# Ledger of designs, part 2: VHH binders against Probable cyclic pyranopterin monophosphate synthase (moaC)

Target 1, 244 residues: Probable cyclic pyranopterin monophosphate synthase (moaC), of Pyrobaculum aerophilum (q8zyf8)
Amino acid sequence: MIVDISKKPDVFRYARASANADVKKCNTAVAAKAATVASRYLPFLHPLPLSATAWCKDGKFYVEGIAHWQTGVEMDVLFGVLVGLLGSGAVKIENLRVEIKQKQTTPPIIENVNTSEAPITREGDLVASAYGRMKVVNLDIVKNPVEKGHPIYAAQTAAALNAKRLCELLGGPCPSVQHFKIEIITSDSVEVRTFIKARDITPAPEALFSAGVALLTIWDMIKKYEKDENGQYPYTYISELHLD

## First folded at step 6 (VHH; from b11 with A95T)

Design d1
Fold by ESMFold2 at other seeds, fold request of step 11:
Structure d1 (fold): chain B 244 residues (1-244), chain A 116 residues (1-116)
Amino acid sequence: as target 1 above (244 residues)
Amino acid sequence: EVQLVESGGGLVQPGRSLTLSCAASGFTFDDYAYGWYRQAPGKQRELVAAISRGSTLYADSVKGRFTISRDNAKNSIYLQMNSLRPEDTALYYCTRTVYEGSLDYWGQGTQVTVSS
């Protein structure tokens, strides 16, 4: 279920997300573009007109976004960081988190634009697996149905769909997926493992992407239970995401 | 102490240009996004332009005429207003974003009057 927001007013929204990764070149164009279309990939995320930018500094990759709209932009910029790092060739991503989430209350109006550019490389075998871990405050909420549906089942479905769709964001040839498997475990955190077999092109980026999408889908579905009184996520983040 | 101080307003003829400035102090400048709003007499306050580290937004009524910018070294935000029209006459406010649950921070405003 996509939650009914028809009664919410438009307000000025700002968020910044970051992650740690060891990449040679930062694909900031793909990150900014991905943030603007995140709702096409995160199934319960409301679409919004986002203006986004990305940069790297001191081993961290950042995406920020602004919008004048009914919903916040933190999930969109998180998605931008994930895709931007994959488009930068990252195989290990740590501490994908919301750094800042802010708003302004006034009666509104709108608009912005973003563009993309990406020379992307793919290295690896035709069989790939990835592991991801997300820290959450309310682990019991993840195990049970919420307003938007069951977080684990929704994440499994979103991951399977998205395993075939990363190339839409990065460009270039798409792996022909021959097999996809996902396991989500709730221990002291939310853990995900993905496995992909592809025909002609390594699915290594897709293994990471599908694991990341699973975790972001869960986060989006439970986010109202994870926020503190300031609307921030001090204890909710993806601590690690890497190839096996 | 959070402060936003607007300046640069005045009386100008239609078709001319004016630059508004907003000096920020008392907080980490780069951690926020900023906006210019305006309010004409008898009207509601409206967004004119907004800026973050690298992204901008503009109201349709000012696109192509106004440019928002920032100078991180001076902790300042600017609004370059070209091709001014009588409809741009208003009190212009500088603001920044706030965390959820916090009160909005506004400057005192600077008056722009466009008339022959």
Scores: ipSAE 0.000, ipTM 0.511, lowest interface PAE 10.8, mean pLDDT 85
Fold by ESMFold2, fold request of step 11:
Structure d1 (fold): chain B 244 residues (1-244), chain A 116 residues (1-116)
Amino acid sequence: as target 1 above (244 residues)
Amino acid sequence: EVQLVESGGGLVQPGRSLTLSCAASGFTFDDYAYGWYRQAPGKQRELVAAISRGSTLYADSVKGRFTISRDNAKNSIYLQMNSLRPEDTALYYCTRTVYEGSLDYWGQGTQVTVSS
């Protein structure tokens, strides 16, 4: 279910997300683009007109976004960081988190959207797997249906769909997926493992992407239970995401 | 104490330019996004422009004429207003974002009047 927001006012929204990764060149164009279209990929995210930018500094990749809209933008910028890092060639991502989430409540009017295109080439094995771990405060909530649906089953479906869609964001040739499998385990944290076979080019970026999408889908579905009193996520983040 | 202090308003003829300034103090400047809003007599307050570290937003009515910028060393936000029109006459406010559940912060405003 995409929650009914028809009665919420437009509010100035701001968020910044980051992750640690060793990348040689920062593909900031892909990151900003991905953030602006995140709702096309994260199934319960409301569409919104985001203005986004990205940069890297001292081993961290950042995406920030602003909008005048009915919903916050933190999931959109998290998605931008994920895709931007994959478009930068990252194979290991750590501490993907929301650094800042803010708003203001003045009657609203309008916005910009920044976009650009940046195709990426790839090489590697035709079989890939990835692992991801997300820290959560309320693990029991992940195991049960919530207002938006069942977090685990939604994540499995979103991951499978998105394993076929990363090339829409990165450009270049798309792997022909021949097999996809995902396992999600909830213990002291939420852990995900993805496995992909492709016919023609390496699906390593897709293994990472689908694992990341699974975790972000769960996060989005449970986020109202994870926020502190200031609307921040001090204890909720994707601690690691890497190829096996 | 969070403070936002606007300045730079005045009376100008149509087609001229002004630069508004907003001096910020009492918080970590780089942790927030900022906006300029305006309110004409009898109208509701409307967003004019907003800025984060690297992203900007503009109202359609000011795109191409106004530029928002920031100077982190001076903890200041600026609004360069070119090609001013009588419809730009308003009290202009600087504001910043807040965390969920917090009260909004507004400056006192600076008046811009565009007339022949």
Scores: ipSAE 0.005, ipTM 0.530, lowest interface PAE 10.0, mean pLDDT 86
Fold by ESMFold2 at other seeds, look of step 6:
Structure d1 (fold): chain B 244 residues (1-244), chain A 116 residues (1-116)
Amino acid sequence: as target 1 above (244 residues)
Amino acid sequence: EVQLVESGGGLVQPGRSLTLSCAASGFTFDDYAYGWYRQAPGKQRELVAAISRGSTLYADSVKGRFTISRDNAKNSIYLQMNSLRPEDTALYYCTRTVYEGSLDYWGQGTQVTVSS
């Protein structure tokens, strides 16, 4: 459920976050690093190239960041403060907040008549959509909460997170995800459709991966109801998974 | 009154260096981040380099050649431009970040021309 930002221009962004904590040694390196990878841990946060710095002063821990990108950086620096303090041994954190959130407005486009929306000024959108189908015995259990939580909501969350993380497993550059959608439908089976929009490289592997992760998450959550007497799954399997 | 005053532009030969300066006044210098933008004829303004208290960023076209810096005692921001190329020819602006809902601050700029 990563909000579509593909139409937003790159803008100079600046934010500073802070928190109070009593730590004797400030782990500023961990904080700055964490801010730069925050989108890997906050599942709905858009990836961006962040420059981050951290410091401590007068019982407060700070992280600031700047970027020239389509989204603001305040969530990234908040995450940096959190992780930096935990890496500094903090067991109590107070007043974790955004102190400063600023940007540059984009200069007015000189030509801006007759166009209903501004064009994107970078390499265009790359899109992929994937479809998956899983046969299950207990469709009713998929639609309702179980002891481990709601299968569909868990699948949606896991898919969104993993749409940004496949490249970590395969090694290589990660697509800059601009938008992620997932739809899960229960009919005579569980059907999943994912859609990913990204900048610079195709997200086709990520669309397939996120659809697969969604189905496997549902399966894992309902598996005790899907087993036969011998612990086997004679009627539960992913029947297809492919790009649209 | 918020003021950002650029200076230091001029005509230089390719491969030479130039330092731009930006003097800031009328606000608390440490509460903002700063950037250098440039605009060549027929192009939109583009970010060249930016600086906060401790972080910098650069456009890909200038990495390794340009260095942004600041002097808090003088409320000033600098752009050291080395290994200048003809494509660096532009009007260079110093600017400051703003809070949501505020208008940007832009000066007249300082012209840099790189020519034989």
Scores: ipSAE 0.399, ipTM 0.820, lowest interface PAE 2.5, mean pLDDT 81
Fold by ESMFold2 at other seeds, fold request of step 11:
Structure d1 (fold): chain B 244 residues (1-244), chain A 116 residues (1-116)
Amino acid sequence: as target 1 above (244 residues)
Amino acid sequence: EVQLVESGGGLVQPGRSLTLSCAASGFTFDDYAYGWYRQAPGKQRELVAAISRGSTLYADSVKGRFTISRDNAKNSIYLQMNSLRPEDTALYYCTRTVYEGSLDYWGQGTQVTVSS
């Protein structure tokens, strides 16, 4: 299911992603770390040695990454933005998108290291739900199996798994998940709703995270069909992601 | 049009330091990542160091000795090369990332020769 890249050469890869959110603090360390381990959470991403940086400016949160490797890094930095904003306390995220995706074709050899993460503050109810919407060019492709599998079924599985794993990235106590539901609808866009019940601490960050992971999993599975001729994503992005 | 102009190469003794510069023009500087590559006679071209807005990469052979940096006000990228060794002798090129389907951009190169 993970595409065979064993014969592709290493090339220099660069991407930048961003989203809008109103947060009081910017947890850039969490974002950079999350980008470097995104393949552990987005099931079809190939692992790679990413060097990542995050920052905030003018109401936007940014993550960029560079690697010298066989695959591009845009999904990794998108994941970094998602997790960084959750680690910054965001409850509403808008316009999570790839701003820049670039490469250099001359192959060399390089090794990287990255920054560490910190835990979030958790307040809220023991039941949480979240909503997310992603704009795509090719809605029909989302509804049908592709080379990597069925995007909707893969997203449901990835979301369920990841509902239990955000604390690995943010630190601190993990909610004891008692119930998880996800609904994915294809209308004029891809819409997702998640619902989580936990025993002990609020799963609100996990509701957002699992919704975001579902959308990013779909994006990763269909990205070949979403790129323009320059390899960019002008019309594919997560327009909103928020708690209900 | 896109231009990348390297400077700062020369002949130095082992153990000494040298700073390479790359002046960029003709595009939005902050929208790209940059790299220094080198090619010694009879060898393949290799990436030495790379930099984006805040992220850096280094080849294992230069870690701890070379530092890549950038100056956004001057649209310039630098390679500080310390503790130079004869093995660092090469033609050093500055380059920029490109969009898919585009050809790579290279400067003319600047020669670094490390010899007693």
Scores: ipSAE 0.111, ipTM 0.664, lowest interface PAE 7.1, mean pLDDT 86
Fold by ESMFold2, look of step 8:
Structure d1 (fold): chain B 244 residues (1-244), chain A 116 residues (1-116)
Amino acid sequence: as target 1 above (244 residues)
Amino acid sequence: EVQLVESGGGLVQPGRSLTLSCAASGFTFDDYAYGWYRQAPGKQRELVAAISRGSTLYADSVKGRFTISRDNAKNSIYLQMNSLRPEDTALYYCTRTVYEGSLDYWGQGTQVTVSS
């Protein structure tokens, strides 16, 4: 059963997400744009008129967004941080998390998007693997089907569908993916490992992307069980996402 | 003490401009997003414009005429209202987002009346 949101009122929504990464350039334009189109990539997000901004400060990359809509924007800005860092050349991302999630009851509003472009760099051989780890409170919910179906199977499907789609967001050379594998392990956390083989262009960014999409898909599916009484996610975050 | 104080309203002729101000105190300014709402007599309260650190949103009816801005050094939010029309007549409220489970803040507001 999918929870029906069609009867929820439009309210003013605000969220801010961040991650740690040591990058030379901050591709804030890619991050802001990615947040506005996150619903095209995360299978259970509804389209919404998001206005998003990204910035870097003190070794952290931030994305925040506002909307007047039926659902929150935290998954959208998390996706923005992920894509922005990949577009900034990050090969290691730590502590991707929701810092703030807030709302208000309001009449309709309209989106406005701010963007700026920075170059990306891709190198390496034709094989790449990536590892990601997400801390969650409710590991049992990840293992067992609930309202939105099976989180692990949904994550595997979302990652596979998205393995070659990062270049749609970044604009640039697209690896010709020839093989994709994903392994999801639920130990004391949710761990994902992806492996991609491609021709001509290294799939390193795509390996990171597909791992990130898998984790964000799981997060989206279990988020109602992960929130605290203030609607925050104090114990749910992607602690690591990096190439092997 | 947490406060959001609106000012700058008044009676103006159509086509003129006003600037509304909202002074914030008693909380961490950068942890919230802000909005200007208005309520005309007999109408429901509606969002006019909203701003986060760097993102803005506008209602269709004010797009191109109104500009929301913020000054982090002064903990203040502004609404520049140009080319005012009689339908902009309303009580204007400054507010901020809240965490889940908290009630919205709706102060007294500042009255804007556009009449010739």
Scores: ipSAE 0.328, ipTM 0.797, lowest interface PAE 3.4, mean pLDDT 84

Design d1
Fold by ESMFold2 at other seeds, look of step 9:
Structure d1 (fold): chain B 244 residues (1-244), chain A 116 residues (1-116)
Amino acid sequence: as target 1 above (244 residues)
Amino acid sequence: EVQLVESGGGLVQPGRSLTLSCAASGFTFDDYAYGWYRQAPGKQRELVAAISRGSTLYADSVKGRFTISRDNAKNSIYLQMNSLRPEDTALYYCTRTVYEGSLDYWGQGTQVTVSS
């Protein structure tokens, strides 16, 4: 399932990912760290020596990464944005995507940056549900096995495993997961719904995380079919990810 | 019109230092990552160092001796080359990256010669 890259040369790799979210403080340290270890969580990513940076501005959270390596870094930085936003306390994330180079807009750097490295404060019930939606061009590819395996079944497994692993990235107390359910449907998009029951502390961040991991696992498995002629993803992105 | 203009190369003795500069124009500087590549006679081009908005990386052969930096106010990228060795002799190129490891613009290069 992990494709053979042993023949590929090392090449300078760069990507920037972003998402919109209403957070008061940005946990850039968690985001950068998560990007460097993304291959431990997204099952088909090859490990690589990634250097990553995160920041936020005007309601958007960004992660970028560079490496000189055999594989690209776009899925790693997407994972960094997801985890960084969860580590920033986000409960709704929109337009998680790889930035495209056809856009000219770059906001100027503001001298003041609001960053936070404090662990999240967990508020919420011991039962949590999340919804996610990903726009893709090739819905039929998602429904069928590809070289790496079946995208939906792989995503369900990756999400279940990851439901217990967010605290490895964020620190602090870990919810003891008592029940996990996931449903993935493919209509005009890929939609995911997760449900988690835990004891003692809320699993709300884990509901979001597992939904995000499911979508990113699918994205990674179909990415060669989603790229345009310039190697970019103009039509593939996670449009929404939120608690129910 | 996208331009990358290298400068700062020259002839130096082993153990000395040089600073290479790359001036960028014709595009939004902050949207990209940048790299320095070099090509010695008879060799393929190789990455020396790269920089994004806040991250850097280096080839093993230059780690600890070279430092890449950027100045967003001047739209410029720099390569500080310390403790130069004869094997650092090469034509040095500044590049701009796009997505997926594609390099879409190169400078004309600046020659660094380290003689001993």
Scores: ipSAE 0.264, ipTM 0.696, lowest interface PAE 5.1, mean pLDDT 86
Fold by ESMFold2 at other seeds, fold request of step 11:
Structure d1 (fold): chain B 244 residues (1-244), chain A 116 residues (1-116)
Amino acid sequence: as target 1 above (244 residues)
Amino acid sequence: EVQLVESGGGLVQPGRSLTLSCAASGFTFDDYAYGWYRQAPGKQRELVAAISRGSTLYADSVKGRFTISRDNAKNSIYLQMNSLRPEDTALYYCTRTVYEGSLDYWGQGTQVTVSS
């Protein structure tokens, strides 16, 4: 279910997300653009008029976003970080998290930064797998239907669809997916494994992307249970996401 | 080519009115939603108003003073700005959106200056 926000007022919404990754060049243009279209990929996000920026510093990749709208932007900027790192060639991503989210009546001040773009390079076999782990406060909520639907089944569906759609965001040649499977388990955290076969071009980026999308879909569906009293996510984050 | 061309800006005294216009070309006008954003010097761009095919949205700071409208026959959108205040001074941009709230094109902007 895409939640009914028709009664919510427009306020300025701000969020900043980050992750650690060791990449040669940060593709911040792709990250900023991906954040603005995240609602096309994460199935329960509302469309909104997002302005987004991205940058790298000290081994971290950042995306921040602003909208004057009825819903928050934290999932949009998380998606931007994920896609930006994949567009930067990351094979291991750590600590993908929301650093801060805010509602305010005065427009936030965002410094103008230049973004950079690079084509994705694809290295790897025609068979790829990835692993992801997300820390959550309310593990039992993940196992059961919530207002938006069943988190695990929604994540499996979103991941399968998105395994075929990363090249829309990155450009360049697209793998022809021949097989996709995903396993989501709940131990002391939410863990995901994805497996992809493609015909002509390595699907390694898609293995990571689909794993990340699964975790972000779950996060979005349970986020009202994960927020603290200040509306922040101190304990919810994707701790690791990497190729096997 | 896709174009959005703003006009109607200028210098105006507090309490007066202006109408901004945005002429769209190079695409099917009816298929999209539109918005007005503004940027004051040294500040980030902020939403002023948006119009979908059947709904309008306004920033709280302009509700009751500004009205967005569209004329599909003229491929144009408008922003009627009443009771202007010095705080409304900004460069105003017309935007096209593909989904409610998602932007993919901007105009060059038209300056509105509210001063004595």
Scores: ipSAE 0.000, ipTM 0.103, lowest interface PAE 19.3, mean pLDDT 84
Fold by ESMFold2, look of step 6:
Structure d1 (fold): chain B 244 residues (1-244), chain A 116 residues (1-116)
Amino acid sequence: as target 1 above (244 residues)
Amino acid sequence: EVQLVESGGGLVQPGRSLTLSCAASGFTFDDYAYGWYRQAPGKQRELVAAISRGSTLYADSVKGRFTISRDNAKNSIYLQMNSLRPEDTALYYCTRTVYEGSLDYWGQGTQVTVSS
């Protein structure tokens, strides 16, 4: 769900986004901060370290960002404009767009030099996988939309987002997620397997967390069908959750 | 035409300072971000520092010692290099960002040599 970028090189990236809005005060600090944490709110966006700046001029609100990283920063600065305007009291936002997306690479070398494409690896490229299993009474309900939406698709989306957000709860450093996959199957139970690549630190806690979040999301979405007459869950529980 | 011209290099003793300059012309200065790269003998060019309108970024090896800045009135970018070390010896290049599919724009380079 989060596309694998682990083989891409770090490149200097620059983007600027803007929108039109009538606001009395421009909350530029909120906008710049929001850009730096955009991946915590956009489920499939790769985390990256960026430096961001915001300003207002002539009825427009701007955010720009730079990074030396594997992906561009245009979605991050768009998010910054959105949040900055909401934090400035905007109730109508028009023409939210990317004004500039640019990058810088090393100068080209001679193209007729015989080179082979080699995988790019990084110090700190780390992988983890986790497995979880949940017993449920109503397996057929898990496979179909319910009042709250489709349990499987909701679980996949929640897992991808939360793979990037465990550090907010634990207070430690956040792994820079490079790739995330999740597989959810139903057999005699609901089974989930997560796979995550990260840069710099192990994503083992995040693999476990995202698997757990997937199962809890499914449980929450079907819970009214799982309760007994006393409002209890005698047959619904997560039977195992562990690293591979 | 797009031009980027570096100056300010030289031979200095370890621990001393230099300021590099990059004069830009032939384009709208505020529409781009800028970077200083360096290339030591036998190595690939590496990013040293970068600057947009209000944001900066530094390589870990130079944080706390180097400062990038810009002067919009002079269409110029600067690199203040303090506490220079022999490992900072390199050709230093000024460049700007480009749109996808465009050529990279590089200055001629200015040599910095840090030697006792």
Scores: ipSAE 0.476, ipTM 0.846, lowest interface PAE 2.3, mean pLDDT 86
Fold by ESMFold2, fold request of step 11:
Structure d1 (fold): chain B 244 residues (1-244), chain A 116 residues (1-116)
Amino acid sequence: as target 1 above (244 residues)
Amino acid sequence: EVQLVESGGGLVQPGRSLTLSCAASGFTFDDYAYGWYRQAPGKQRELVAAISRGSTLYADSVKGRFTISRDNAKNSIYLQMNSLRPEDTALYYCTRTVYEGSLDYWGQGTQVTVSS
């Protein structure tokens, strides 16, 4: 359910997200692009005109976004980091988090981007499994319906749909998915396992992507309960995301 | 103490250029995004251009004419204003993003007047 924001004023929005990963080449073009279309993949995220940039330094991958719009940009840049790392060949991602989220009151609108690209290769088995863990403050909220719906059911649906859609973002051939499973468990954190079987090419990137999308969907749905007094997320992040 | 100090305003003829500067101090420069806003007499303050570490944003009315930039070594933000029009006449403010619940930081502004 996408909430009516037609009466909210445009506000200048800025966010930076990061994650740790060991990658040989940084696909910053894919990351920046993915951030600008994140609302097409995270089902409760409102669309917005985002300017985004990405870079990597010292084992960390960063995405920043800036917009003047009715909603914040932190979920968009988180998505950009996830996709950028997958497009960079990452098989293990750690500490995917919002580093900073800021705003300023009054209006504007426009302009994009610096890019670099690498071709995507796919090697591995036709069966893949991934695991992800997200730290949250309010586990009880994850277990129950909120204003936007039930976080776990929404995440399961978003993951299943997105298992087929990573190639839209990365390019290249799409695996012919034969089977998809997802399990979400709330312990002292939110844990996700995904399983994908494909007919033709390895779905390993899709297993990671669908797990990441599940966690980001939950985060997006509960984010108003996770923010501190300054609108930051000091204790909410995806601590790990990797192939099983 | 957080400070943003604007300079570079003045009286210029239509079609000419002007560069505004904003010196920042009292905080970690790279942790924020910055903007130039303007306010014409009798109008509300409007964003002109904004910049993060690697992204920029422009109002439609200045797109292609104005360029925002930053110098991290000097903790400074600039607005290059080309092809100035009488409609660009305003008091121009430099500002920084803030955390939710914090007060906005504004300079005193620098006047730009574009007249024949």
Scores: ipSAE 0.012, ipTM 0.619, lowest interface PAE 8.0, mean pLDDT 85
Fold by ESMFold2, look of step 9:
Structure d1 (fold): chain B 244 residues (1-244), chain A 116 residues (1-116)
Amino acid sequence: as target 1 above (244 residues)
Amino acid sequence: EVQLVESGGGLVQPGRSLTLSCAASGFTFDDYAYGWYRQAPGKQRELVAAISRGSTLYADSVKGRFTISRDNAKNSIYLQMNSLRPEDTALYYCTRTVYEGSLDYWGQGTQVTVSS
């Protein structure tokens, strides 16, 4: 379900997201591309024409985006960081968060682009497990149905559907997924664990991706309750995401 | 205090060029995205171009003729306006993005008039 935004005006919107990760080279082209198509992968995210840029500095990976549109761009750039780091070979990601979310209130009109591609680097076993943890303010909201449905069930479905779709974003060979499992636990945070078995190439990136998609799906569904009075997310972020 | 000061407007003949400047002060320049808007007499204000650290947007009516840029060392935003047409005549405003719950920040504007 996508919330009805047909009555919202177009406004100039800006967001920047970041995460910490140890990577050899930064696949910024993949990150920017992923941000522009995030709505294809986060099931409740509205599509929008986004201009995105990515860069690395001092052990951090950044994606920012601008659009003149009906919805904000923070979830799109978060997705860009996730995919960009996976495309850079990251097996451990920390503090994936929104740094800046801003807007202008005056309406409308349009367009920019850039791309290049890099190959996927894969190492690991044909069985992979990943763990992710997201800090949230409102755990009770995660445990119960909201307007868009139940966050946990939606996240499980989104993760399962996306387990085999990372290669659409990164290019290169796709693992033949034979089995997928996901567990989501709410304690003092939201924790996710994914398990994937594949036959020919390691599904380690897909295990991480599925865990990330689950957490981002929950975040997107509850984000109105996580914002502070300035529309920021000071206490909501994915603190860690890594292979087991 | 947050300030955005436009300059560079004037009267020019069609086909000529102008560069608009916007000097920003009173805040951390790199934490925001910026835009140029224009308003012609009797018309609504419209976005002309926008810029973040690395991304740009342009209105279709100016694409290929106008270029937005920024200089972080000078805390400044520029709009290079080439091949000016009479329909580009307007009051041009520099803006920045704001956090939710805050009011928009606008400069006073700088007039661009393209006429024989």
Scores: ipSAE 0.171, ipTM 0.706, lowest interface PAE 6.0, mean pLDDT 85

